# VH-VL binders against Sensor protein DivL (divL): the designs that were tried, part 28

Target 1, 212 residues: Sensor protein DivL (divL), of Caulobacter vibrioides (q9rqq9r547to758)
Amino acid sequence: NVSYELRTPLTTIIGYSELLERADGISERGRNHVAAVRAAATQLARSIDDVLDMAQIDAGEMALEIEDIRVSDLLLNAQERALKDAQLGGVTLAVECEEDVGLIRGDGKRLAQTLDHLVENALRQTPPGGRVTLSARRALGEVRLDVSDTGRGVPFHVQAHIFDRFVGRDRGGPGLGLALVKALVELHGGWVALESEPGNGSTFTCHLPETQ
Key: E = the ipSAE of ESMFold2; O = the ipSAE of OpenDDE; V2 = 0.75 times the mean of E and O plus 0.25 times the DockQ between their complexes.

## First folded at step 25 (VH-VL; framework fv_ustekinumab)

Design o5 (from o1 with light chain Y96W; at its last look DockQ between E and O 0.74; V2 from the best seeds 0.79)
Fold by OpenDDE, look of step 25:
Structure o5 (fold): chain C 212 residues (1-212), chain A 123 residues (1-123), chain B 107 residues (1-107)
Amino acid sequence: as target 1 above (212 residues)
Amino acid sequence: EVQLVQSGAEVKKPGESLKISCKGSGYSFTDYWISWVRQMPGKGLDWIGIIYPRDSDTRYSPSFQGQVTMSVDKSITTAYLQWNSLKASDTAMYYCAREGYDSTGWFDAFDIWGQGTLVTVSS
Amino acid sequence: DIQMTQSPSSLSASVGDRVTITCRASQSISDYLAWYQQKPEKAPKSLIYAASSLESGVPSRFSGSGSGTDFTLTISSLQPEDFATYYCQQTYDLPWTFGQGTKLEIK
């Protein structure tokens, strides 16, 4: 398992970096360096996961483990996972789930992954004092998951290509995150959409069928 | 090194056709939009249009719509700007420029510029 | 189209001076504003993007500020290599438009 072989050492690096960050006798500068190592390793781990998952999807080898998922729990768990980063960024992370959303049939892990990528993107786009909102509603035979931000939005000409696969990350390009979101949602039989206006934030929407 | 290298200076007569090039290197060519900018002698900068190399999605300034054509050859990571019939008023320096990502991951400005191609059109 | 108006069109300054160039948009462009430096016979160079973000490799004496319609490029202490023409550009809506430029000359 290639994923295991790559993730194991990274987990080690991340773990020990975290330990060092809390260790006594380390200068502030040293602590900052350790933090940088941890951050870099974490980012690398994410990138590797994205690449591997995308490759698996492309090969038609990713099978979904379908189960009943409480949509509200899905959103709340995503919020919880991103809460620390949101706080560090000075961003309010909110969940707005309609009561009638109920359950959806899907792969819990993959839907969580989808939300994580969207939330990560939203947080990256949102300056301090801003807001990221996870929401869900059921309508017209589908469950709609929204991740909205109050960031600076997406330029109009880029919007049609926002879910493209980007290889390079010069100056922090979008990478594969949004492309993976699209792929995972489509694997569920759904589709993704973007609504955005420069200067007025963005809303990424996952349209998921009620049944698989 | 990330760079855009443009074709050499051109001297043409009115009515002639012209195609100038801009070759990208040192980066993923298909991931970045390429813009063309005109600068007439002693004047400011005029945005001509932008093209997405991945699928050749193009957007032209209304002032240049129908006057020029942008294209790309992904296989050689090259963008092109062409005229079917040059006019004296087309005399200018032409720059290609990459629209770079900002720290948030979106496109905001031209971070890499070609060295420019001087086009002179005179009878 | 969104019109970008720079002021002044030209100015003279001395090394060490604090220099301020302004750019005004005909309508709100949020922070979708870039600044470029162009030296004679050279291509423009990116200085600022997103109104206030410094491009990589650009000296810290350069700074950008503003949002909405009014923007400012500031050089805190002018250096000899800073004498050039400066342009603002809105990237808010197509077609993208530039200011007319500000030529910074040696006094």
Scores: ipSAE 0.849, ipTM 0.929, lowest interface PAE 0.6, mean pLDDT 94
Fold by ESMFold2, look of step 25:
Structure o5 (fold): chain C 212 residues (1-212), chain A 123 residues (1-123), chain B 107 residues (1-107)
Amino acid sequence: as target 1 above (212 residues)
Amino acid sequence: EVQLVQSGAEVKKPGESLKISCKGSGYSFTDYWISWVRQMPGKGLDWIGIIYPRDSDTRYSPSFQGQVTMSVDKSITTAYLQWNSLKASDTAMYYCAREGYDSTGWFDAFDIWGQGTLVTVSS
Amino acid sequence: DIQMTQSPSSLSASVGDRVTITCRASQSISDYLAWYQQKPEKAPKSLIYAASSLESGVPSRFSGSGSGTDFTLTISSLQPEDFATYYCQQTYDLPWTFGQGTKLEIK
């Protein structure tokens, strides 16, 4: 009930912002103001959804809807969803996935959500001219999904804490996104790893077991 | 207002124990690493160590390992630096500082500093 | 440990001068370098993070540059309130280490 009460006004704000952005007769400055409002409302909606999802997982109430998912499609769809943001940030967003990786069993919505958070993190960390790569490989007993960036990397002392719930940091930071990634991958029976050297980018790897 | 407020100046004799404090306010205390930095009279800055308040993950400079103890009380958003037996060479100004982050990525410069606690150890 | 070497150890300059202070790391630290200003009997204040990013509220006459091992803090048009000691710090890997400091005197 709380989620419905929060989403309805946000959906209305986002909807009217979209209508105003497309309206004839508003100035380009007006369109820029509306775009800023829409971006802020969209970000708030994402934050609310992340909080609610984490609460549902903590309560043991999130049931995965398991299906056969083509890994190449999963990565290509994630690329498509983030392509505009990558272009705006001057970052090359690539997918490297052989068709032989095939299928996994998982919740398509939740795995898409997982990749979206990892891609958002990678884009945030990667300056213009850099690269973010989505890739996958099949290994003994699992499929590994990688999101690599050529950004600033993660300081060594922080790496053990990167998946904490950073809800109160000034100026944003990682937020709940990486914590949710860990939780969603663990619901699939997997685990998440980080490999990073400061100054030499980062690679986040989701290890997803082939059974379930 | 984001700030770190340290306990007041201390005058001690060699061999005495001491615990000084650094209270964080105006921000989410458990989301930021806190460092302690020593400055001896007329000298530069020496990093003592860093602690992560959420789980007390603690890392000391090799030159301070075994010389001091850092700790945190999350319930009152306070970090501590403690000596079991002070030496005259411990006379210095002690600062706490938090590691800062920006909205575009990770960095770990100290963006907020406490006002300092002067510790004087003399016979 | 990563050693940070600052130069010069002291410097005298007049109001309006352009001042540069250098900092060299004993190994590559990418852009993981911060600059601090410390006035007498005060806590250090952050000026620059990530080698070249200016902290909020810091006057635009301050700028930072460099990557790898060699870094520079520049003060254009020196002001009377810039009398202070300046420190660099690497933020690449623990233990955190500072340069020895540069005392800037306004003559």
Scores: ipSAE 0.759, ipTM 0.883, lowest interface PAE 1.0, mean pLDDT 89
ESMFold2 (binder alone), look of step 25: mean pLDDT 93; pTM 0.948

Design o6 (from o1 with heavy chain S35N; at its last look DockQ between E and O 0.74; V2 from the best seeds 0.79)
Fold by OpenDDE, look of step 25:
Structure o6 (fold): chain C 212 residues (1-212), chain A 123 residues (1-123), chain B 107 residues (1-107)
Amino acid sequence: as target 1 above (212 residues)
Amino acid sequence: EVQLVQSGAEVKKPGESLKISCKGSGYSFTDYWINWVRQMPGKGLDWIGIIYPRDSDTRYSPSFQGQVTMSVDKSITTAYLQWNSLKASDTAMYYCAREGYDSTGWFDAFDIWGQGTLVTVSS
Amino acid sequence: DIQMTQSPSSLSASVGDRVTITCRASQSISDYLAWYQQKPEKAPKSLIYAASSLESGVPSRFSGSGSGTDFTLTISSLQPEDFATYYCQQTYDLPYTFGQGTKLEIK
């Protein structure tokens, strides 16, 4: 398993980096270097996962494990996972879930992955003092998951291509994350959308069917 | 090294056609929009248009709409700007420029420029 | 179209001087503003993006500020290699538009 072969050493690097960050006798400069190593390794792990997942999807080999998912829990768990990064970035991370959203049928792992990518993207685009909001509502036979940010928004001409596969991450480019979001949502029989205005943030929407 | 290399200087007569090129290297060509900019002698910068190499999505300045055509050949990572019928007023330096990603992950400025192609149109 | 107006069109300064160039947009462009430097017979070079972010490799004596409609490029201590023409550009919406340029000359 290629994934296992790549993830194992990265997990080790990340783990030991974290330990070093908490170790006594390390200078501030040294601690910063260790943090950088941890960050780089974490990013690499994510990138590898994205590439592998996309390849699996492209090959038609990714099967969804469908279960009943409480939408509110889905959002709250995503919030919890991203909370530290949001705090470090000085960004408020909020959840707004309507009471009537209830349950959806889907792959919990893949939907969590979807939200993680969207939240990560939102946090990257949102300056300190900004806000990222996860929300969900049920309407018209679908469940809508929104990730909104108060960042710089997306230029109009780029919006149509926002979910394209990007190879590079120059200056923190989008990479493969949004493309994977689209692929995962579509695998659920849904579709994705963007609403954005330069200078006024962005809202990424996952439209998911109520039933699989 | 990330760079854009443009074709050489052109000397043409009015009415002639012309196609100049801009070759990208050192980066994923299809991931970045390519812009074309005109600079008339001793003047400022005029944006001509923008093209997305991945699918050739193009947007032109109203001032240049119908006057020029942008295209790309992804197989050789090259962008093109062409005229069907040159005018004396087309005499200028033409630059291609990559629109780079900003720190927030989206386009912000022309971070890589070609060296320019001088086009001279005279009778 | 969004009009970009630079001020001044030209200025003379000496090495070591603090230089300020302004750019005004005809409407709010948030922070979608870039600054470029162009030397004679050379292509423009990116200096600042997103109004205040310094391009990689650009000396720290360059800085950008502003949001909305009013923007400023500042050179804290002018160096000999800084004599050039500077352009602002809005990247808020198409068509992209540039300022008319500011020629910085040796006093």
Scores: ipSAE 0.844, ipTM 0.926, lowest interface PAE 0.6, mean pLDDT 94
Fold by ESMFold2, look of step 25:
Structure o6 (fold): chain C 212 residues (1-212), chain A 123 residues (1-123), chain B 107 residues (1-107)
Amino acid sequence: as target 1 above (212 residues)
Amino acid sequence: EVQLVQSGAEVKKPGESLKISCKGSGYSFTDYWINWVRQMPGKGLDWIGIIYPRDSDTRYSPSFQGQVTMSVDKSITTAYLQWNSLKASDTAMYYCAREGYDSTGWFDAFDIWGQGTLVTVSS
Amino acid sequence: DIQMTQSPSSLSASVGDRVTITCRASQSISDYLAWYQQKPEKAPKSLIYAASSLESGVPSRFSGSGSGTDFTLTISSLQPEDFATYYCQQTYDLPYTFGQGTKLEIK
């Protein structure tokens, strides 16, 4: 599809933007412009990757690379990847994971991708001064990964549809991120849930089988 | 250009049926809820209901439950409001409106409105 | 149903005046409140969403504030084109409900 033909110029734009952002002789206003271009190109590249991943899953062509994954590391690494975005948004990003949770069987790359989408969603919904918490627990043959936020929550009528595939063209919109979360968790034999009351934040839970 | 275009004004008698339309264009029709709103002459705004075009998930105001039917035809990106038997009290302007999102996910207001369809029901 | 009460029901003001319209919800609705402007014979137009966020293209003289049950729309320096009826709407839960409207007349 057309997304393959767009990846090469986007990678080039991102690469040169990174070089220009760190180059000597650029004004602070120029550095701000380059940072904005890089952010936009990076977001577009992520959207293209999401489309490609969804297409591979739909075609039954995504093979998981199953390994033992320490759940605490999975959460801590997700926190590290999102820390700058959380700080820029004025949001506290915390990890609460008991050492007893131990290991899960799964694809580390795909589970990291899943958490990154959930954390990105939580940060978008949470105003400055709020909190996003990554947590996990083991219970009843499952490991449950939670991403909780103190943000606006999700309107009641929207909750049944939040995992739909949104194109996200005008005014942004939800996009494909949550749909991909659902697809990746289901590929691991699990399921996703949302608990939210408007005005009182949201919790997304990935239910992952203890063994696969 | 993102827009909602409604069908033209209607003059009907009590007891007749009517189906008015709201065609969306310039955006992904199935990504956004469509709301219907009534405004009686000289009065305020009354919410009729909401429909999600992707799967036709439909919710009505209690004041309108059983009095109207909302539907969509997503192949032509059109929403409909329908009466089986009009009453004189149905005389009003009817708007469709899209429920929008912003990049933060913090948008839940009607960002795009149709131009309205005037329905007049009189003997 | 969540009742929305606007105040005043009408007001007159001069160009350049600062005007304030209030809206009260019968229960907490967090920041799930929108403001609309409607001119005669026209569809409503969205001004503010999420209590305080301006829609794109809306002049900066418009602002919204509030959370919970009490909300305000402020026009900092009234212009001739601001003659209209203004409605608040809660977007917290279905059924959606509107305030009864505030008719703003320019002297």
Scores: ipSAE 0.759, ipTM 0.882, lowest interface PAE 1.0, mean pLDDT 89
ESMFold2 (binder alone), look of step 25: mean pLDDT 92; pTM 0.947

Design o7 (from o1 with heavy chain Y101F; at its last look DockQ between E and O 0.56; V2 from the best seeds 0.73)
Fold by OpenDDE, look of step 26:
Structure o7 (fold): chain C 212 residues (1-212), chain A 123 residues (1-123), chain B 107 residues (1-107)
Amino acid sequence: as target 1 above (212 residues)
Amino acid sequence: EVQLVQSGAEVKKPGESLKISCKGSGYSFTDYWISWVRQMPGKGLDWIGIIYPRDSDTRYSPSFQGQVTMSVDKSITTAYLQWNSLKASDTAMYYCAREGFDSTGWFDAFDIWGQGTLVTVSS
Amino acid sequence: DIQMTQSPSSLSASVGDRVTITCRASQSISDYLAWYQQKPEKAPKSLIYAASSLESGVPSRFSGSGSGTDFTLTISSLQPEDFATYYCQQTYDLPYTFGQGTKLEIK
């Protein structure tokens, strides 16, 4: 199992790095190096997960575990997970969930993964002093999840291709993140959309059916 | 090494057809937009158009619309610029350039350039 | 189309000088502005992207600033290898457009 072979050692590296970061007697310089190792390993783990998940989806082997999910909790949990990164980047991370959104049937893990990718992308694009907003609403027989940012937006000619799979990551390109978002949402029977204007930020929307 | 290598200099007569090439290597060819830029002798840079190699989505400058055709062959990671009927006014250096990602993860500049193809059209 | 106007069209300077080149867009382009250097009989080289981000391998004496409509490329201390023609480019919208260029010559 390639997944196990790759994930196991990375989990170990991350775990021990975290322990070392909290250890007594380590120099500040040493702590910084350990933090760098942890960060690199964490990033690698995420990248590997993305590749493996995409491969699983392509093979038709990813099965969703459908449950009732409180949409507000979904957004709040995503906010909580990204809060530290947002703070470090000087970005305000807000949640705006309408009261009537209620529950959705879906895979909680995969929807969380979807939001994490979108929020990560938004934070990357948003300069200090900016805002990222997670929002949800129910309308027209669907639940709409939005991740909006006040970043520099997406060039017009790129927008139609924004969810493509990008293997090359020169200068920190989008990679597979948005492609995975699309794939995961589509597995739920939904679809994704982008509204963006250069200089005026972006809104990524996940359109999810009310029932599975 | 990431690079774009263009075909050699061309000497043609008015009315002749021409297809010049730009081969990408050292990177995922289908992930990056390729632009073509014209530079007439002693003049500035003129953007011709842009092509997305993955699906050949093309956009032309209005000034070059209908005058040239961009295409790609993904199997050999090569972009092409072609004329059906050259004019003397087409005499120029032609560059291909890759549109690279910016620090935010999006496209924002031509980070890699071909060495250029000189096209001379004279009777 | 968005028009890009560079100034000056040409300038002479000496090694060690501080040099400033400006580029103005006909409309706001946010920070979608790139700078290129071109030496004779060579392809352009990317210097700055996103108005102020330095391309990898470019000396720190180069810097870009500005947003909206007015942009500036600055060379803090001119070196012999910096004599070339410089171009700005808006990447805000298609068609992409370049400034007319600024030829930097040795005094």
Scores: ipSAE 0.838, ipTM 0.924, lowest interface PAE 0.6, mean pLDDT 93
Fold by ESMFold2, look of step 25:
Structure o7 (fold): chain C 212 residues (1-212), chain A 123 residues (1-123), chain B 107 residues (1-107)
Amino acid sequence: as target 1 above (212 residues)
Amino acid sequence: EVQLVQSGAEVKKPGESLKISCKGSGYSFTDYWISWVRQMPGKGLDWIGIIYPRDSDTRYSPSFQGQVTMSVDKSITTAYLQWNSLKASDTAMYYCAREGFDSTGWFDAFDIWGQGTLVTVSS
Amino acid sequence: DIQMTQSPSSLSASVGDRVTITCRASQSISDYLAWYQQKPEKAPKSLIYAASSLESGVPSRFSGSGSGTDFTLTISSLQPEDFATYYCQQTYDLPYTFGQGTKLEIK
């Protein structure tokens, strides 16, 4: 469909950029230019995926594949996927999950996607020497998944708008990632919250319905 | 390419109404807060307030609450500052400015400024 | 409201000089501090955000430092185009507030 038509040329650009970047005989200047092209194409591909997922959710076309998910595995797998990025950024990435949290009913792929966006945001916010923590707890008839960072925090006036659909990235910006987090969590019957004070980091919490 | 273009200078008398404009172009207008800043002749900068075009969330400096009204028209990517009844003390240069995203993904500082609109109010 | 006190109010310097302008907040604002340059009859221009991050296109002779309550803008070797008025602004919380400005004049 439309997804495959958009993705294929970007994959080709990314692939050829990778080949050129690793090629013998290309100058250091040439490698820098190719790396910039690859980074831009990779970013565009991610943005396209987010736009398409949001469109599917808006149209009511995304069908969740609900299963029993071990919460500890969900967090540990998210940590594993982001560990190298955290190391490159000089950030400690930790998982803290209580033994009695157990299982949740949800779509493993979409919950993994949700955590990946939250971790990516947390790592972007957190300078070298800082910490990002994935944690979970069961309380009040729900499971709460937390992604906390020791980063810059969120300005007070912005906090009511953090889940908006942002398209600009002049100096960064959250893009569609947090909007997609909200949409995916709500599709699971849950909701997302932020606790933050500027200069004192942030905690994003996904509130998910209990298993059985 | 990214720019804020303001309406032209105004000469008014006390008691008259006025609405000045700030048109954003070259970027996604609803993604960015727009502030208004006053500079009285020979003086520093005074923050008037800020508005979020997506839903018109509007915050005023206490010094300006009730003195002016900010609004937006998303369809023409334009922000407005308006007075119902001008005073001589409203004589100043008025700037609009966009809050930019910092490298960590949230708003910080004004990265783009309009050229200013000089408002002169005298009897 | 967070008060910003900028010092000095004015100073005279020569091309090539190193200049330091300070800004003090009435409470901790972490690194939420911006610096702007304004030339006569022109809009302010953003120089620095987040206390020390240079805006795109700003010459490297400009630098910012500080966190908490005390902040510094430094121009390492003045150029003729640097004679202007400089403002700090806290970006920590609304209402946003500016320092009163520092007019940098040629000696």
Scores: ipSAE 0.740, ipTM 0.875, lowest interface PAE 1.1, mean pLDDT 89
ESMFold2 (binder alone), look of step 25: mean pLDDT 92; pTM 0.940
OpenDDE, look of step 25: ipSAE 0.835; ipTM 0.923
ESMFold2, look of step 26: ipSAE 0.724; ipTM 0.857
ESMFold2 (binder alone), look of step 26: mean pLDDT 92; pTM 0.938

Design o8 (from o1 with heavy chain D108E; at its last look DockQ between E and O 0.80; V2 from the best seeds 0.80)
Fold by ESMFold2, look of step 25:
Structure o8 (fold): chain C 212 residues (1-212), chain A 123 residues (1-123), chain B 107 residues (1-107)
Amino acid sequence: as target 1 above (212 residues)
Amino acid sequence: EVQLVQSGAEVKKPGESLKISCKGSGYSFTDYWISWVRQMPGKGLDWIGIIYPRDSDTRYSPSFQGQVTMSVDKSITTAYLQWNSLKASDTAMYYCAREGYDSTGWFEAFDIWGQGTLVTVSS
Amino acid sequence: DIQMTQSPSSLSASVGDRVTITCRASQSISDYLAWYQQKPEKAPKSLIYAASSLESGVPSRFSGSGSGTDFTLTISSLQPEDFATYYCQQTYDLPYTFGQGTKLEIK
């Protein structure tokens, strides 16, 4: 299918780029060029995966594998996956989860994917010295997962469109990540919200129904 | 290449209608807000408003609300600025501009400008 | 509406001079500020976004600084092609507003 045919050549490009980056006898300028090629190929692979996941959801072909998930583990695992990127960007990545939040019913893989997109977005928006916080709370029949940042925020007129499917944007566009977050949360019967003021960071909240 | 190409200069009389155009090419037209900016002869820049081509979400400067209409035809990647009844005080250069961004941020500044459309309104 | 005030409204300078142009917002706009250059009979050209980030293709002699309410555009060593009118614009909230412009003239 589409994923197999697109991923194979990209995996080859990424693999050879890794080998070239570590090879003896190339210049520093050459290493920089190869790193740029690898970054572009990696970005393309992520965009393809997002498109394929969106298409599967739109077709009604993504079936969630519902299980009991410890919310604290969900957040801590997301932190672990992003810790290197946060450190490289000079950003503190923290988890604040109250003990009484407990469990949620959901698809662990897809909720992890949701958090990864939100954390990536938060890190992109947060300059060195800033902070990204993953948190959760239980309230009024739902669990709320928050990803907050102290970054630049979102311009007011953009906020109404932040979950749109941005395709064909050059360097640094938001892409499909936030659109996928919305789709995955809605597949769980929930909804996603943004609270932001330009200059005062952003908070994305996933509202997940507690049960049934 | 990414371009905004505007319609040609116009000479009109007070009371006449006018619709000028701004055609975007070389990029995904529905992903970017388009603004209109007025510059009166020898004066600075005045922001007229902004429109999002995907759904025509339109925001006007209070100074221009009710005086002009912005619209888009996304099938031909074109934005429009329209007057129903021109005044002599509408004489100005009119620019369209795309709101751009970089890898670290959202929409940050007008990165692409049209060449401008000179509108002259006099009897 | 957020008022943007530029200073000076005009200035004269020689090739090689260091020039600063200032822009003040009537309220905090964080770093949501852009700078544009406009030559006679031409469309404006983006120089700086996010207060200090240089647009692609803009010479490194241009720099921007500031956050909150006070911002500066600096040209470290003027070149003949830099004589133009410069505008700041807040990009914090609609309606977008521009400073009144600073005309940089050759002595």
Scores: ipSAE 0.747, ipTM 0.880, lowest interface PAE 1.0, mean pLDDT 89
Fold by OpenDDE, look of step 25:
Structure o8 (fold): chain C 212 residues (1-212), chain A 123 residues (1-123), chain B 107 residues (1-107)
Amino acid sequence: as target 1 above (212 residues)
Amino acid sequence: EVQLVQSGAEVKKPGESLKISCKGSGYSFTDYWISWVRQMPGKGLDWIGIIYPRDSDTRYSPSFQGQVTMSVDKSITTAYLQWNSLKASDTAMYYCAREGYDSTGWFEAFDIWGQGTLVTVSS
Amino acid sequence: DIQMTQSPSSLSASVGDRVTITCRASQSISDYLAWYQQKPEKAPKSLIYAASSLESGVPSRFSGSGSGTDFTLTISSLQPEDFATYYCQQTYDLPYTFGQGTKLEIK
């Protein structure tokens, strides 16, 4: 398993980096270097996962494990996972889930992954003092998951291409994150959308069928 | 090294056709929008249009709509600007420029520029 | 189209001076504003994007500020290599539009 072979050493690097960050006798400069190593390794792990998942999807080899998922829990768990990063970025991370959303049938892991990518993107785009909101609603035979931000939005000409696969991330381009979101949602039989206006933030929407 | 290299200077007569090129290297060519900018002698910068190399999505300035055509050849990571019939008023320096990204994923303006192609149209 | 107006069109300054160039948009463009430097017979060079973000490799003496309609490029201490023409550009919407330029000359 290629994934295992790549993830194992990265997990080790990340783990030991974290330990070093907490170790006594390390200078502030040293701690900063260790933090940088940890951050780089974490990013690499994410990138590898994205590439591997995308490849698996492209090969038609990704099978969804369908279960009943409480949508509210899905959002709250995503919020919890991103809370620390949001706080560090000075961004308010909120959940707004309608009471009637209830359950959906889907792959919990993959939907969580989808939300994580969207939230990560939103946090990256939102300056301190801003807000990222996860929301969900049920309507017209589908469940709609929204990730909204109060960032600077997306230029109009780029919006149609926002879910494209970006091979290179020169100086921190969009990468594969949003492309993977699209792929995972479509694997569920749904579709994704963007509503954005420069200067007025963005809303990424996952349209998911109620049943698989 | 990330760079845009443009074709050489052109001297043409009115009515002639012209196609100038802009070759990208050192980066994923299909991931970045390419803009063309005109600068008439001793004047400021005029945006001509922008093209997305991945699918050739093009957007023109109204002032240049129908006057020029942008295209790309992804296989050789090259963008093109062409005229079917040049006018004396087309005499200018033409730049291609990449619309870049920052480390946070924000879209920058034109972070990489070609060296420019001087086009002279005279009878 | 969004009109960009720079001021002044030209100015003279000495090495070591603090220089300020302003750019005004005909409508709000949030922070979608870029600054470029162009030297004679050279292509423009990116200085600032998103109104206040410094492009990689650009000296820290350059800074950008503003939002909405009014923007400013500041050179804290002018260096000999800074004498050039400067342009602002809105990237808020197509068509992209530039200011008319500010020529910074040596006094």
Scores: ipSAE 0.843, ipTM 0.924, lowest interface PAE 0.6, mean pLDDT 94
ESMFold2 (binder alone), look of step 25: mean pLDDT 92; pTM 0.942

